Miniprotein binders against q96jn8r1131to1294. Designs and how they scored, part 53

Target 1, 164 residues: q96jn8r1131to1294
Amino acid sequence: TLEFLENHGKNILLSNGNRTATRVASYNQGIVVINQPLVPQLLVQVRIDFLNRQWTSSLVLGVITCAPERLNFPASACALKRAAWLLRGRGVFHNGLKICEKFGPNLDTCPEGTILGLRLDSSGGLHLHVNGVDQGVAVPDVPQPCHALVDLYGQCEQVTIVNP
Short names: E, the ipSAE of ESMFold2; O, the ipSAE of OpenDDE; V2, 0.75 times the mean of E and O plus 0.25 times the DockQ between their complexes.

## First folded at step 5 (miniprotein)

Design v37
Fold by ESMFold2-Fast, scan of step 5:
Structure v37 (fold): chain B 164 residues (1-164), chain A 83 residues (1-83)
Amino acid sequence: as target 1 above (164 residues)
Amino acid sequence: SKEDLAKKLIELYKKALELVEKGASEEEIRKLLEEVVKIAEELGNEYLIDFAKLALEAFEDGDLDWLREYIELALEYAEELLE
């Protein structure tokens, strides 16, 4: 059963059996990580439940290759640099470097109810799924083990894990 | 303009890195980082505000490695914003 880890950003409150994450303050300190490694063919999906339009940026999705259970999370996923491959806005980033431009939809504009998914293919390519539609390979050959990460940043104040 | 504010923020960060590398006074560096926070808040961009505050906090904690990391991250972000 997929759940968010109890180790998370300090502004997060977990509920619904650790399947719903709510950012209860500010715009940052909202990183959550799935409790199991992202292994090939596992599809991890979250639904955007609530957007606060006071903020401009929105959620970030990706993977981290460091052990998350006891990690002291930074204020935003961007600060994880070398440990993270991140989808932010329309870009794909690793270690502050934009490694793919204009991939998939603009994550800053996805509305409430959008279901976003992460999946590794059999070759280790990281895929983004949007409302059930595979957007293609965002990152080839992701190092293993890795863990799916959601940063409830800016507008995105609540997400819930949903089953395929 | 917001573009001019972003350019000024980049200039101040580059000056801050230069001062850190040559061992300038803590007060000079602090004033620069505080000015960057104010510019970031005026720009209203969450990432720029976040990085500016984290850079100042790292400096106050004496963590120059994290100070440099946050400044570099802020510069990368601000330069992308100007593209």
Scores: ipSAE 0.336, ipTM 0.647, lowest interface PAE 2.7, mean pLDDT 88

Design v38
Fold by ESMFold2-Fast, scan of step 5:
Structure v38 (fold): chain B 164 residues (1-164), chain A 83 residues (1-83)
Amino acid sequence: as target 1 above (164 residues)
Amino acid sequence: SKEDLAKKLIELYKKALELVEKGASEEEIRKLLEEVVKIAEETGDEYLIDFAKLALEAFEDGDLDWLREYIELALEYAEELLE
């Protein structure tokens, strides 16, 4: 059963059996992590439930290779110092540095109802899925174990884990 | 405008790197980074604000390597805004 970990950013409230994450304040401190490692072929999906257009940036998702259960999360996922591969806007970032400029759709413009998925292939390639469509390999050779991360940043105030 | 404020941030960040490189006083660098935070807040841009605060926090922690890293992140983001 996929759930968000009870260790999360300070502005997060979990509900719906820890399957819905709501950011209840500000625009940051909204990192959540899935409760089990992202093993090959496991597709982890979240639906964007609510966007607040007071803000300009939006949801970031990706993976971390450090243990998340006791991690002190920074204000934003993009500030993670080591062991993070993130998709923000159309960019792919590793430890805060852009490694690919245009990949998949612009995450800052995905509407409410969009379902975003992360999956590792058998070779350790990280795939982004958008509304069930595989966008391809965003990051090759992700170290394992790794954990799927969602940053409810800016506009994105609520997401819910969705099964097939 | 946000673009004018972003240009000002780029100039201030380049000045901060110069001050760090030549070993300027802690007070001088801190005041500049505090000004950077105020200008970033005026933009209303979430990443400009967060990077400015992270740079100041790294400086207060005495971590000049992470200060440089956060300034580089801020410069890259601000320049991207200007295209």
Scores: ipSAE 0.395, ipTM 0.700, lowest interface PAE 2.2, mean pLDDT 88
Fold by OpenDDE base, second read of step 6:
Structure v38 (fold): chain B 164 residues (1-164), chain A 83 residues (1-83)
Amino acid sequence: as target 1 above (164 residues)
Amino acid sequence: SKEDLAKKLIELYKKALELVEKGASEEEIRKLLEEVVKIAEETGDEYLIDFAKLALEAFEDGDLDWLREYIELALEYAEELLE
């Protein structure tokens, strides 16, 4: 069963069998990691449950290749300096640095109810799915094992893992 | 306004890079970065705030490479806000 790990950002509360993450304070400290590593053709999806429009940015999606159980989470995903590939806004970032200027939809403008998915293909390419539609390869070659990461940042205050 | 503050941040970040390049004193650079944090907080923009704090932290850690990187990220983000 896909769940969020108990090791998470300081402002996160887990519920619904650890399938729902809620950020209960501020705009940051909201990183969560999904327990099972991504394997080829496994589609991992989260639904945006609640947006707080007090803020302007929104959630960050991506993967990490370090052991998530022992990771000391920073206040925001942008501070991850190693073993991280992230989708933020329309950009793709590797270890904090932008490697792609424009990819897929702008995550900062996704409305509540949007279902976002991550999937590795057989060649190690990381795909983004939006409401079930494959947006293409965001990262061409991701080391394995890797774990899906969600940063409940800015507007995004709650997400839930959903099955395909 | 937020846009005016963003413009000010851009100026200060460029100044910070200049000071680092010229080998300015740690105290001078620190004061500038602290001012950047204050101005960023006034914008209320979460990424402007976070980049400012990360830049200051990098500097305090003696990591000039990541100081430069966070400044560059902040500059890029701030400029995008003005578009």
Scores: ipSAE 0.597, ipTM 0.853, lowest interface PAE 0.9, mean pLDDT 95

Design v39
Fold by OpenDDE base, second read of step 6:
Structure v39 (fold): chain B 164 residues (1-164), chain A 83 residues (1-83)
Amino acid sequence: as target 1 above (164 residues)
Amino acid sequence: SKEDLAKKLIELYKKALELVEKGASEEEIRKLLEEVVKIAEELGDEYLIDFAKLALEAFEDGDLDLLRYYIELALEYAEELLE
């Protein structure tokens, strides 16, 4: 069963069998990691449950290749300086550096109810899915094992893991 | 304006890097980084606020490499905002 790990950002409250993450304070400290590592063809999806429009930015999606149980989470995923591939806005980032300028829809403008998915293909490419539609390869070669990461940042105050 | 604040923030970051490179006093560098935090908060941009606070923390911890890292991230982001 897919669920969020107990090791999470300071402002996160887990519920619903650890399938729902809620940021209960501020705009940051909202990183969560899904327990099972991504394997080829496994689609991991989260639904945006609640947005607080007082903020500008929204959630960050991505993967980490370090052990999530031991990770000391920074206030923002953008501060991860190693073993991190992130989708923010329309950009793709590796350890804080932008490696792709425009990819997929702008995550900062996704409305509530949007279902976002991550999937590794057989070649190690990381795909983004939006409402069930494959947006293509965001990262062509991701080291394995890796874990899906969601940063409940800015507007995004709640997400829930959903089945495909 | 927000644009002016962003430009000022960029200027201060560049100055901070210069002072670090020149081996300037810790107090002088600290003052610049604290001012950057204030400007970021005035701008109301979450990422700029986070980067500014992280930069200041890195500096206080004596980790100049990490300081440079966060400043570079902030500069890249701020400059992109101005495009």
Scores: ipSAE 0.256, ipTM 0.670, lowest interface PAE 1.5, mean pLDDT 93
Fold by ESMFold2-Fast, scan of step 5:
Structure v39 (fold): chain B 164 residues (1-164), chain A 83 residues (1-83)
Amino acid sequence: as target 1 above (164 residues)
Amino acid sequence: SKEDLAKKLIELYKKALELVEKGASEEEIRKLLEEVVKIAEELGDEYLIDFAKLALEAFEDGDLDLLRYYIELALEYAEELLE
């Protein structure tokens, strides 16, 4: 059963059997990580539940290759000085470097109810799924083991894990 | 304008890296990083605010490698805003 880890950003409150994450303050400190490694063919999906239009940036999705159970999370996933591959806005980023200009929809404009998914294919390619539709390979050859993370940043104040 | 503020922020960060490399006084570097935080807050961009505050925290902790890392993240982000 997929759940969010108890180790998370300090503004997060977990509920619904650790399947719902709510950011209860500010716009940052909202990183959550899935409780098991993203192994090939495992599809991890979250639904955007609540958007606060006070902020301009929104949800970031990605993977990290360090052990998350005791990691001290920074204010945002984009600040991680660990091996991280992140989807922010329309970009794909590896450790702060933009490696793809436009991939999938703009994550800063996805509405409430959008279901976003991460999956590794058999060749280690990281795929983004949007409302059930595979967007293709965002990152080839992701090192394993890796862990799916969601940064409830800016507008995105709540997400819930959704089974396939 | 926001573009002018972003350009100023980039200039200040480049100066901060130069001062760190040259081993300038703690007071000079701190004042510069505090000015960067102020400009980021005037811009109102969430990422620039976070990177500026993280850079200042790293500096106060004496972690110059982490300081350089956050400055480089901020520069990449700010330059992207100007595109």
Scores: ipSAE 0.685, ipTM 0.856, lowest interface PAE 1.1, mean pLDDT 91

Design v4
Fold by ESMFold2-Fast, scan of step 5:
Structure v4 (fold): chain B 164 residues (1-164), chain A 83 residues (1-83)
Amino acid sequence: as target 1 above (164 residues)
Amino acid sequence: SKEDLAKKLIELYKKALELVEKGASEEEIRKLLEEVVKIAEELGDEWLIDFAKLALEAFEDGDLDWLREYIELALEYAEELLE
């Protein structure tokens, strides 16, 4: 059963059997990680439940290749140097460096109800899925093991894990 | 203007890196980083606020490697905002 790890950013409250993550304060400290490694063929999906328009930016999705169970998370996923591959807005970032300027839809404008998914293909390519539609390979050759990460940043105050 | 604030923030970060490299006083560096936090808050951009606060926190923890990393992230982001 997919769940969010109980190690998470300090502004997160987990509910619904650790399948719903709510950011209860501010705009940051909202990193959550899926409890199982993202192995090839596993599709991990989250639904955007609530957006707070007080903020401008929104959620970040990606993977980390370090063990998450004891990781001291920074205030935002963008500060994760050393082994992070992230999708923010329309950009793709590796350890803080922008490696692709325009990929997929703008994550800062996805409405409530959007379902976002991460999947590794058999060659280690990381795919983004939006409402069931594969956007293609955002990152080739992701090292393994890796773990799916969601940063409930800015507008995005709640997400829920959704089965395929 | 927001553009002027962003340019000032960039200049202060570059000054902070220079002072760290030269081994300037901790008080001087801290005050500079605190000014960066205030400017980022006035700009109201969440990423700039976070990088500024993370940089100050790293400095206060004595972690100069993470201080430099957060400043570099902030500079890259702020420069893209100006483009």
Scores: ipSAE 0.080, ipTM 0.450, lowest interface PAE 5.1, mean pLDDT 85

Design v40 (at its last look DockQ between E and O 0.89; V2 from the best seeds 0.00; counts 0 for: pae E 3.9 > 1.5)
Fold by ESMFold2, look of step 8:
Structure v40 (fold): chain B 164 residues (1-164), chain A 83 residues (1-83)
Amino acid sequence: as target 1 above (164 residues)
Amino acid sequence: SKEDLAKKLIELYKKALELVEKGASEEEIRKLLEEVVKIAEELGDEYLIDFAKLALEEFEDGDLDLLRYYIELALEYAEELLE
């Protein structure tokens, strides 16, 4: 069963058998990682449970290729300078640099109840799913093994892993 | 206005990069970066605040490559915000 890893951002409280992550302070230090690497055909999905609109930006979704158990998480995913591919707002980022101007919906506008999914295809392409709809390949060639990451950033205060 | 603050932040970042390339004094560069943090906090944009604080941290650590990295991220983001 998929769970959020016990190693996470310092403002995260895990609950619901480690399937729910809540950011309990500030706007950052909310990085969580799924406890199983992505493999072809595995769909990792999270539901946005709570948003606080006093903040202007929202969650970041992506993958990292380093082993997450020993990782010291920065305050926000934007400080992941190596081996990270992030979906942020409307953009796709690698090493902090935008590599795709517009992909899928604007994550900053996704309402509560939105289900966001990540999977790899057989060629190592990273796909975003939104409410069950494949948005296509965000990143064409992600090295394996890699791990799905969610940063409960800004508006996003709670997400829950849901079954596909 | 928020637009005026964002334009000032961009100006200060560009000046900071110029001073770094010229080898200006640490005190002058630190003063600019601290002012950038204040403006980012006044704007209240989470990414501008994070980039400003990270830039100052890397400057204090003496990592000029990472300093430039975060300044360039901040400039790209701030320019997008104005558009």
Scores: ipSAE 0.232, ipTM 0.652, lowest interface PAE 3.9, mean pLDDT 89
Fold by ESMFold2-Fast, scan of step 5:
Order: C-alpha cells, then sequence, then structure tokens
Structure v40 (fold): chain B 164 residues (1-164), chain A 83 residues (1-83)
C-alpha cells in the first residue's frame, strides 16, 4: 500500500492513513516522499485537493535517488542540489539545471481535482501522467532505486494518493 | 514595476558573485544579499524569496559553494521571468 513517509517537510501534516498530505503553514517546507521505491510499471498518483490562490507557484513532482528516510528536506525541492529530477511549471530539471523547457502541461496552472502520476518504463524512462494520459518520457535512464517526491509548494496545500 | 525589480535583483546578485570572487568584506556582501531578500519579498515570488534567503543563510554559515549554487538558481529563474 502506498503511503507518504513520516519523514517530510516541517509544514506537512499527514492524515488518511498517511495517504493525504496537507501543508499547514506558509508556502514552502512541503516536501513529501512515497514510502516505497518507484519500480518499473508502478504508477504513483496524487490528486490535487486544495489550491490557495494567495500564492503564485504550485506543486512540483519528481524523483530522488538518495535515501529519503532521514533526509533533511530544504525549503523547496528545487533547492535540492543532488540526486533530484523535478518537473516544475513546464520545465524538467536535474539538480537545478533545466534539461527540458516545455514538457507536458504547466503544473503551475493545474486545477483542483487534477491527478498527476509518475511511472518508470522498462527502460528506466520517467513518465508523467496527467488525468490518466501519458505525457511521454520526461527523463531517460533514471538511476535506481528512486523515490517519487511531491513538493506541496505555493498554491498546492493538499494532495492525496489515489489508485489507478 | 515587477520587471524593474527583477532586473535590479539580477544586478545585485551579479555584483555579489563579483565581490565573493574578489574576497570583499563580509559586510559588503551581506548588505547586497539582504537587499536581494528585500527585493524578492517586494516581488512576492516564492522561489526568488526562498533562493535569496537560502543564499544569505549559506553565506552566514560560510558555505560559499552553496551560496554560489543558490545565486545561480536565482539568476536562472529571474532571467526566465523576464522572457
Amino acid sequence: as target 1 above (164 residues)
Amino acid sequence: SKEDLAKKLIELYKKALELVEKGASEEEIRKLLEEVVKIAEELGDEYLIDFAKLALEEFEDGDLDLLRYYIELALEYAEELLE
């Protein structure tokens, strides 16, 4: 059963059997990680439950290849210097460097109810799924093991893990 | 305007990197980084605020590698805002 890890950003509160993450303060310190590695063909999905329009940026999705259980999370996922592949807005980033300018929809504009998914294909390609639609390969050859990460940043104050 | 503030933030960051490279006084560098935080807060952009505060924190900790890293992230982000 998929759950968010108990190690998370300091502004996160977990509920619903650790399947719902709520950011209870500010706009940052909202990183959560799935409790098991993202293995090929496993589709990890989260639904955007609540957006606070006080902020302008929104959630970030991606993977990290470091062990997340004791990681001291920075204020935002984009501050991770190593071992991170992230989707922010329309961009794809590896350790702070933009490696693709336009991929999938703009994550800063996805409405409440949007279901975002991450999946590795059999060749290690990282795919983004949006409302059940595969957007293609965002990152080829992701090292394993890797872990799905969601940063409840800015507008995005709540997400829930959902099954396919 | 927001564009003018973003341009000023970029200019101050480039000056801060120059001062770090030259080994300028801590007070001069800190003043620039504190000004960047103020500009980022006035802009109201969450990433610029976080990068500015992280840069200042790493400077206070004496970690110049992380300072440069966060400045580089902020510059890339701010330059894209202007496009």
Scores: ipSAE 0.589, ipTM 0.808, lowest interface PAE 1.5, mean pLDDT 91
Fold by OpenDDE base, second read of step 6:
Structure v40 (fold): chain B 164 residues (1-164), chain A 83 residues (1-83)
Amino acid sequence: as target 1 above (164 residues)
Amino acid sequence: SKEDLAKKLIELYKKALELVEKGASEEEIRKLLEEVVKIAEELGDEYLIDFAKLALEEFEDGDLDLLRYYIELALEYAEELLE
């Protein structure tokens, strides 16, 4: 069963069998990691449940290749200096460096109810899915094992893991 | 304006990096980074606030590598905001 790990950002409250993450304070400290590592053809999806529009930024989605149980989470996933491939806005980032300017929809403008998915293909390419639609390879040749990461940042105050 | 604030923030970061490389006093660098935090807060941008606070924290902890890293993140982000 896919769940968020108990090791999470300081402002996160887990519920619904650890399948729902809610950021209960401020705009940051909202990183969560999904327990099972991504394996080829496994589609991991989260739904944006609630947005708070007093903030400007929104959730960050990506993967980490370090051990998630021991990770000390910074205030923002974008502050991760190593072992991180992230989707923010329309950009793709690796360890803080932008590796793609425009990819998929702008995550900052995804409305409530949007289902975002991550999937590794057989070649190690990381795919983004939006409402079930494969947006293509966001990151080629991602090291394995890796874990899906969601940063409930800015507007994004709640997400829930959903089945494909 | 927000644009002016972002430009000022960028200038201060660049100045901070310059002072670090020149071995300037810690107090002078600290004051610049603190001012960046204030500007970021005035801008109200979440990432700029976070990066600024992280930069200041790492500077105070003596980790200049991470300081440079967070400043670089902030600069890149701020420049994107100006596009």
Scores: ipSAE 0.692, ipTM 0.895, lowest interface PAE 0.7, mean pLDDT 95
ESMFold2 (binder alone), look of step 8: mean pLDDT 85; pTM 0.813
OpenDDE base, look of step 8: ipSAE 0.627; ipTM 0.864

Design v41
Fold by OpenDDE base, second read of step 6:
Order: sequence, then C-alpha cells, then structure tokens
Structure v41 (fold): chain B 164 residues (1-164), chain A 83 residues (1-83)
Amino acid sequence: as target 1 above (164 residues)
Amino acid sequence: SKEDLAKKLIELYKKALELVEKGASEEEIRKLLEEVVKIAEELGDEYLIDFAKLALEWFEDGDLDELRYYIELALEYAEELLE
C-alpha cells in the first residue's frame, strides 16, 4: 500500500493511514516521501485537497534517489542539492538547478482536486500526469531506485495519495 | 510596489556579491543580507523569504559557496517574477 513515510517535514501531520498529509503551520517544512519506490509503469498519484490562497507558491513534485528514511528534510524541496529531480511551477529542477524552463501546466495554479501523478517509463523517463493525462517526460533518465516526493509548500496545505 | 521591491532585492543581492568579491567587512555584508530578508518578507514571496534566510544562514556559517548558490537561485527566481 502506498503511503507517506513517517520521516517527514516538521510541519506535516499524517492521517488516513498515512495517505493524507497536512501542513499545519507556516508555508514550508512540508516535505513528504512516498514509501514505495517508483518502478516502471507504476503510476503514483496525489490529489490536492486544500489550498490556502494567502500564499503564492504551491506544491513541488518530484523524486529522490537517496534513502528517504534517513533524509534530513530542509524547509523546502528546493534546498535539496543532491539526488533530487523536482517539478516546480512550470520548471524542472535537478539538485536545485533549473534544467527545463517550461514543462506541463503550472503547478502553482493547479486548483484543488487536481490529481498529479508520477510514472517511470521503461527507459527511466519520469512522466508527469495531470488528472490522468500524461504530460510527457519531465526527466529523461532517472536513477533507480527512486521515491516520489511531495513538498506541501505555499498554498498547498493538504494532499492525499489516490489510486489510479 | 511588489515590482519595486523585487528590483530592490535584486540590487541588494548583486551588491552583496560585489562586497564578497571585494573582501568587504562581514558586518556590511550581513546588513545587506538582513535587509534582503526584510524585503522578501515584505514581498511575501515564500521562496524569496526562504532563499534569503538560507543565504544569510550560510553566510553566518562562513560558507561563501552556499551563499553564492542561494543568491543565484534568488536572483533567477526574482528575475522570473518580473517577466
């Protein structure tokens, strides 16, 4: 069963069998990691449950290739400088550096109810899914094993893992 | 305006980098970074706040490479906000 690991950002409260993550304070310290590593053709999805419009940025979605149980989480995923491939806004980032300017929809403007998915293809390409629609390859070759990461940042105060 | 604040933030970051390269006093650089934090907070942009705080933190720890890294991230981000 897919669920968020107990090792998470300081402002996160897990519920619903660890399938729901809620950021209960501030705008940051909201990183969570999904327990099972991504394997080819497995679609992992989270739904945006609640947005707080007092903030301007929103969730970051991506993968890490380090051991998630031992990860010391920074205040935001953007501070991850190793073993991280992240989607923020319309950009793709690797270890904190932008590697793609425009990809898919702007994550900062996704409304509540949006379902965001990550999937590895057989070639190691990381795909973003939005409401079930494959947006294409965000990262062409991701090392395995890797784990899906969600940063409940800014507006995004709650997400839930959902089945495809 | 927010645009003016962002521009000011960019200017201060560039000045901070210049002072670092010139070997300016730690206190002078610190003051600039602290001002950047204040401007970021006034702007209310989460990432600018975080980047500013991280820059200041690493500067205080004596790691100029990390300082430059977060300044560069902040500059890139702030410039994109102005587009």
Scores: ipSAE 0.637, ipTM 0.866, lowest interface PAE 0.8, mean pLDDT 95
Fold by ESMFold2-Fast, scan of step 5:
Structure v41 (fold): chain B 164 residues (1-164), chain A 83 residues (1-83)
Amino acid sequence: as target 1 above (164 residues)
Amino acid sequence: SKEDLAKKLIELYKKALELVEKGASEEEIRKLLEEVVKIAEELGDEYLIDFAKLALEWFEDGDLDELRYYIELALEYAEELLE
């Protein structure tokens, strides 16, 4: 039931019933958003399918609290201004500012086959899951509604939504 | 060195912000932003390249708020690289 929205970065091609996102050009313009709000206890998971080691940075994921259906996406998720909480590398970022320096694994080094998940707990804490393992609370008190976002940046050229 | 290039990029951005606040010539500001793009490409960091190109694009569109936004993102990112 989970799918990527038809509104996405311009370098994205959706396939597999909108469950696979492929970045077909460059290293940027690869933002995709899940079609359902991230409600408490819903675990949204994506698998890294393909990495191009020509690039150095990789996948970013997180949440936005603005309506994504008609949003003009910037070139990268890190340029999002409105109410974005993002995990990039080892850091946690809020509207472009680093709020935590060392959380979970380094997302720039996760290999193909890694399954990354986002979940809100009952208190509104945003959790990162890596290969089924809860990394803990990356962001407390995320406002609702919010939407799970993946930025196929740099190395990460393909992801697929997977069920638990 | 890459560290020296990153420091030069930071100084050029700070100069560009100063010129924008003073209302300096568009040609002078454009030249600084174009030099930043070249430095970012030499560094080879995708975020620095994106921020530099987007800063220049928004400047050409006359949107100084977006220009400042991308410069501030680039400064934050470049300072982190130097840590």
Scores: ipSAE 0.525, ipTM 0.774, lowest interface PAE 1.7, mean pLDDT 89

Design v42 (at its last look DockQ between E and O 0.06; V2 from the best seeds 0.00; counts 0 for: pae E 9.6 > 1.5, placed apart)
Fold by ESMFold2, look of step 8:
Structure v42 (fold): chain B 164 residues (1-164), chain A 83 residues (1-83)
Amino acid sequence: as target 1 above (164 residues)
Amino acid sequence: SKEDLAKKLIELYKKALELVEKGASEEEIRKLLEEVVKIAEELGDEYLIDFAKLALEAFEDGDLDDLRYYIELALEYAEELLE
């Protein structure tokens, strides 16, 4: 079964059999990683449970290609200098470089109840799903193995892993 | 001392991030970032200086995503120096 790893950001509290992550302080230190690598056609989905709209930015979604169990997490996913492909707001980022200006919906505006999904296609393309609808390929050639990552940043205070 | 300056630098960076996320005025944020540059230069650490200048540049360009990024990098580095 899919769970968040026990190695996570310092402000995260895991609950619901490690399927729910809550940021319990501040606006950062909220990185969580899914415990199993993505395989082609596996859809990993999280639901946005709680937002605090007093913050400006919201969650970051993406993948890492390094081993996550012992990684020393920075305060935010954006400080991951290597091995990370991130969806932030409307952009796609790799090692701190914006590589796509506009992809999919603006994550900073997704409401509570939104279900966000990540999957690899058979060619290694990373797809974003929103409420079950494939938004297309965000990144055409993600190296494998990789793990899905969520940073409960800013507005985003709780997410839960849900099954398709 | 250099340790006192580094602690002050960390406090200013944390305040700047808080102000950015609260949507505080540009004047408040700019003044903090300019003071961060001065303290980084007084410390004389090349990485602290580079991160401080990159953060201020991102702010002046209006790129808040890059601003957050460079501040977080600077904090991670500065906190490791004090461990």
Scores: ipSAE 0.006, ipTM 0.364, lowest interface PAE 9.6, mean pLDDT 86
Fold by ESMFold2-Fast, scan of step 5:
Structure v42 (fold): chain B 164 residues (1-164), chain A 83 residues (1-83)
Amino acid sequence: as target 1 above (164 residues)
Amino acid sequence: SKEDLAKKLIELYKKALELVEKGASEEEIRKLLEEVVKIAEELGDEYLIDFAKLALEAFEDGDLDDLRYYIELALEYAEELLE
């Protein structure tokens, strides 16, 4: 069963059997990580439950290849130093550097109810799914093991894991 | 303008890195990093605010590697903002 790890950002509260993450303060400190490694064929999906329009940026999705169980999370996923591949806005980032300018829809504009998914293909390519639609390969050859990460940043104050 | 604020933020960060490499006074570096936080808050950009505060926190902790890392992230982001 997919759940968010109990190690998470300081502003996160887990509920619904650790399947719902709520950011209870500010706009940051909202990183959560899925409890199982992202292996080929596994589709991890989260639904955007609540957006607070006082903020301009929104959630970030991606993978990390460091062990998440005891990691001290920074204020935002984009501040992770090593071994992070992130989708923010329309960009794809590796350890803070932009590696693709326009990939998929703008994550800062996805409305409440949007279901966002991460999946590795058989060749190790990381795919983004939006409402069931595969956006293509954002990152080729992701190192394994890797772990799916969601940063409830800015507007995005609540997400829930959704089974396929 | 937002562009002018972003350019000033970039200038202050480059100055801060220069002072760190020279081994300049902690007070002089702190003053620059505090000005960057104010400019980021005036810009109202959440990422620039986070990076500025992380850089200042790393500096206060004496972690110059983290300081450089967060400044580099902020510079990359600010350059993207300017296109």
Scores: ipSAE 0.497, ipTM 0.793, lowest interface PAE 1.8, mean pLDDT 90
Fold by OpenDDE base, second read of step 6:
Structure v42 (fold): chain B 164 residues (1-164), chain A 83 residues (1-83)
Amino acid sequence: as target 1 above (164 residues)
Amino acid sequence: SKEDLAKKLIELYKKALELVEKGASEEEIRKLLEEVVKIAEELGDEYLIDFAKLALEAFEDGDLDDLRYYIELALEYAEELLE
């Protein structure tokens, strides 16, 4: 069963069998990691449950290749300096470096109810899915094992893992 | 305006980097970074606030590599906001 790990950002409260993450304070400290590593053809999806328009930015989605149980989470996923491939806005980032300017829809403008998915293909390519639609390869070659990461940042205050 | 604040923030970051390279006093650099935090908070942008605080923390810890890293993140982000 796909769940969020108990090791998470300081402002996160897990519920619903650890399938729902809620950021209960401020705009940051909202990183969560999904327990099972991504394997080829496994589609991991989260739904944006609640947005707080008080803030400007929104959730960050990506993967980490370090051991998630021992990770010390910074206030923002964008502060991760190693082993991180992230989707923020329309950009793709690797360890803080932007490697793609425009990819897929702008995550900062995704409305509540949007279902975002991550999937590895057989070649190690990381795909983004939006409402069931494959947006293509965001990262061409991701080291394995890797874990899906969601940063409940800014507007995004709650997400739930959903089945495909 | 927010645009003016962002431009000021960028200028201060660049000045901070310059002072670091010149071996300026820690107090002078600290004051610049603290001012950046204030400007970021005035702007109300989440990432600019976080990057500013991280930069200041890195500096206080004596980690100049991390300082440069977070400033670079902030500069890139701030410049994107101005586009």
Scores: ipSAE 0.786, ipTM 0.917, lowest interface PAE 0.6, mean pLDDT 95
ESMFold2 (binder alone), look of step 8: mean pLDDT 85; pTM 0.810
OpenDDE base, look of step 8: ipSAE 0.550; ipTM 0.829

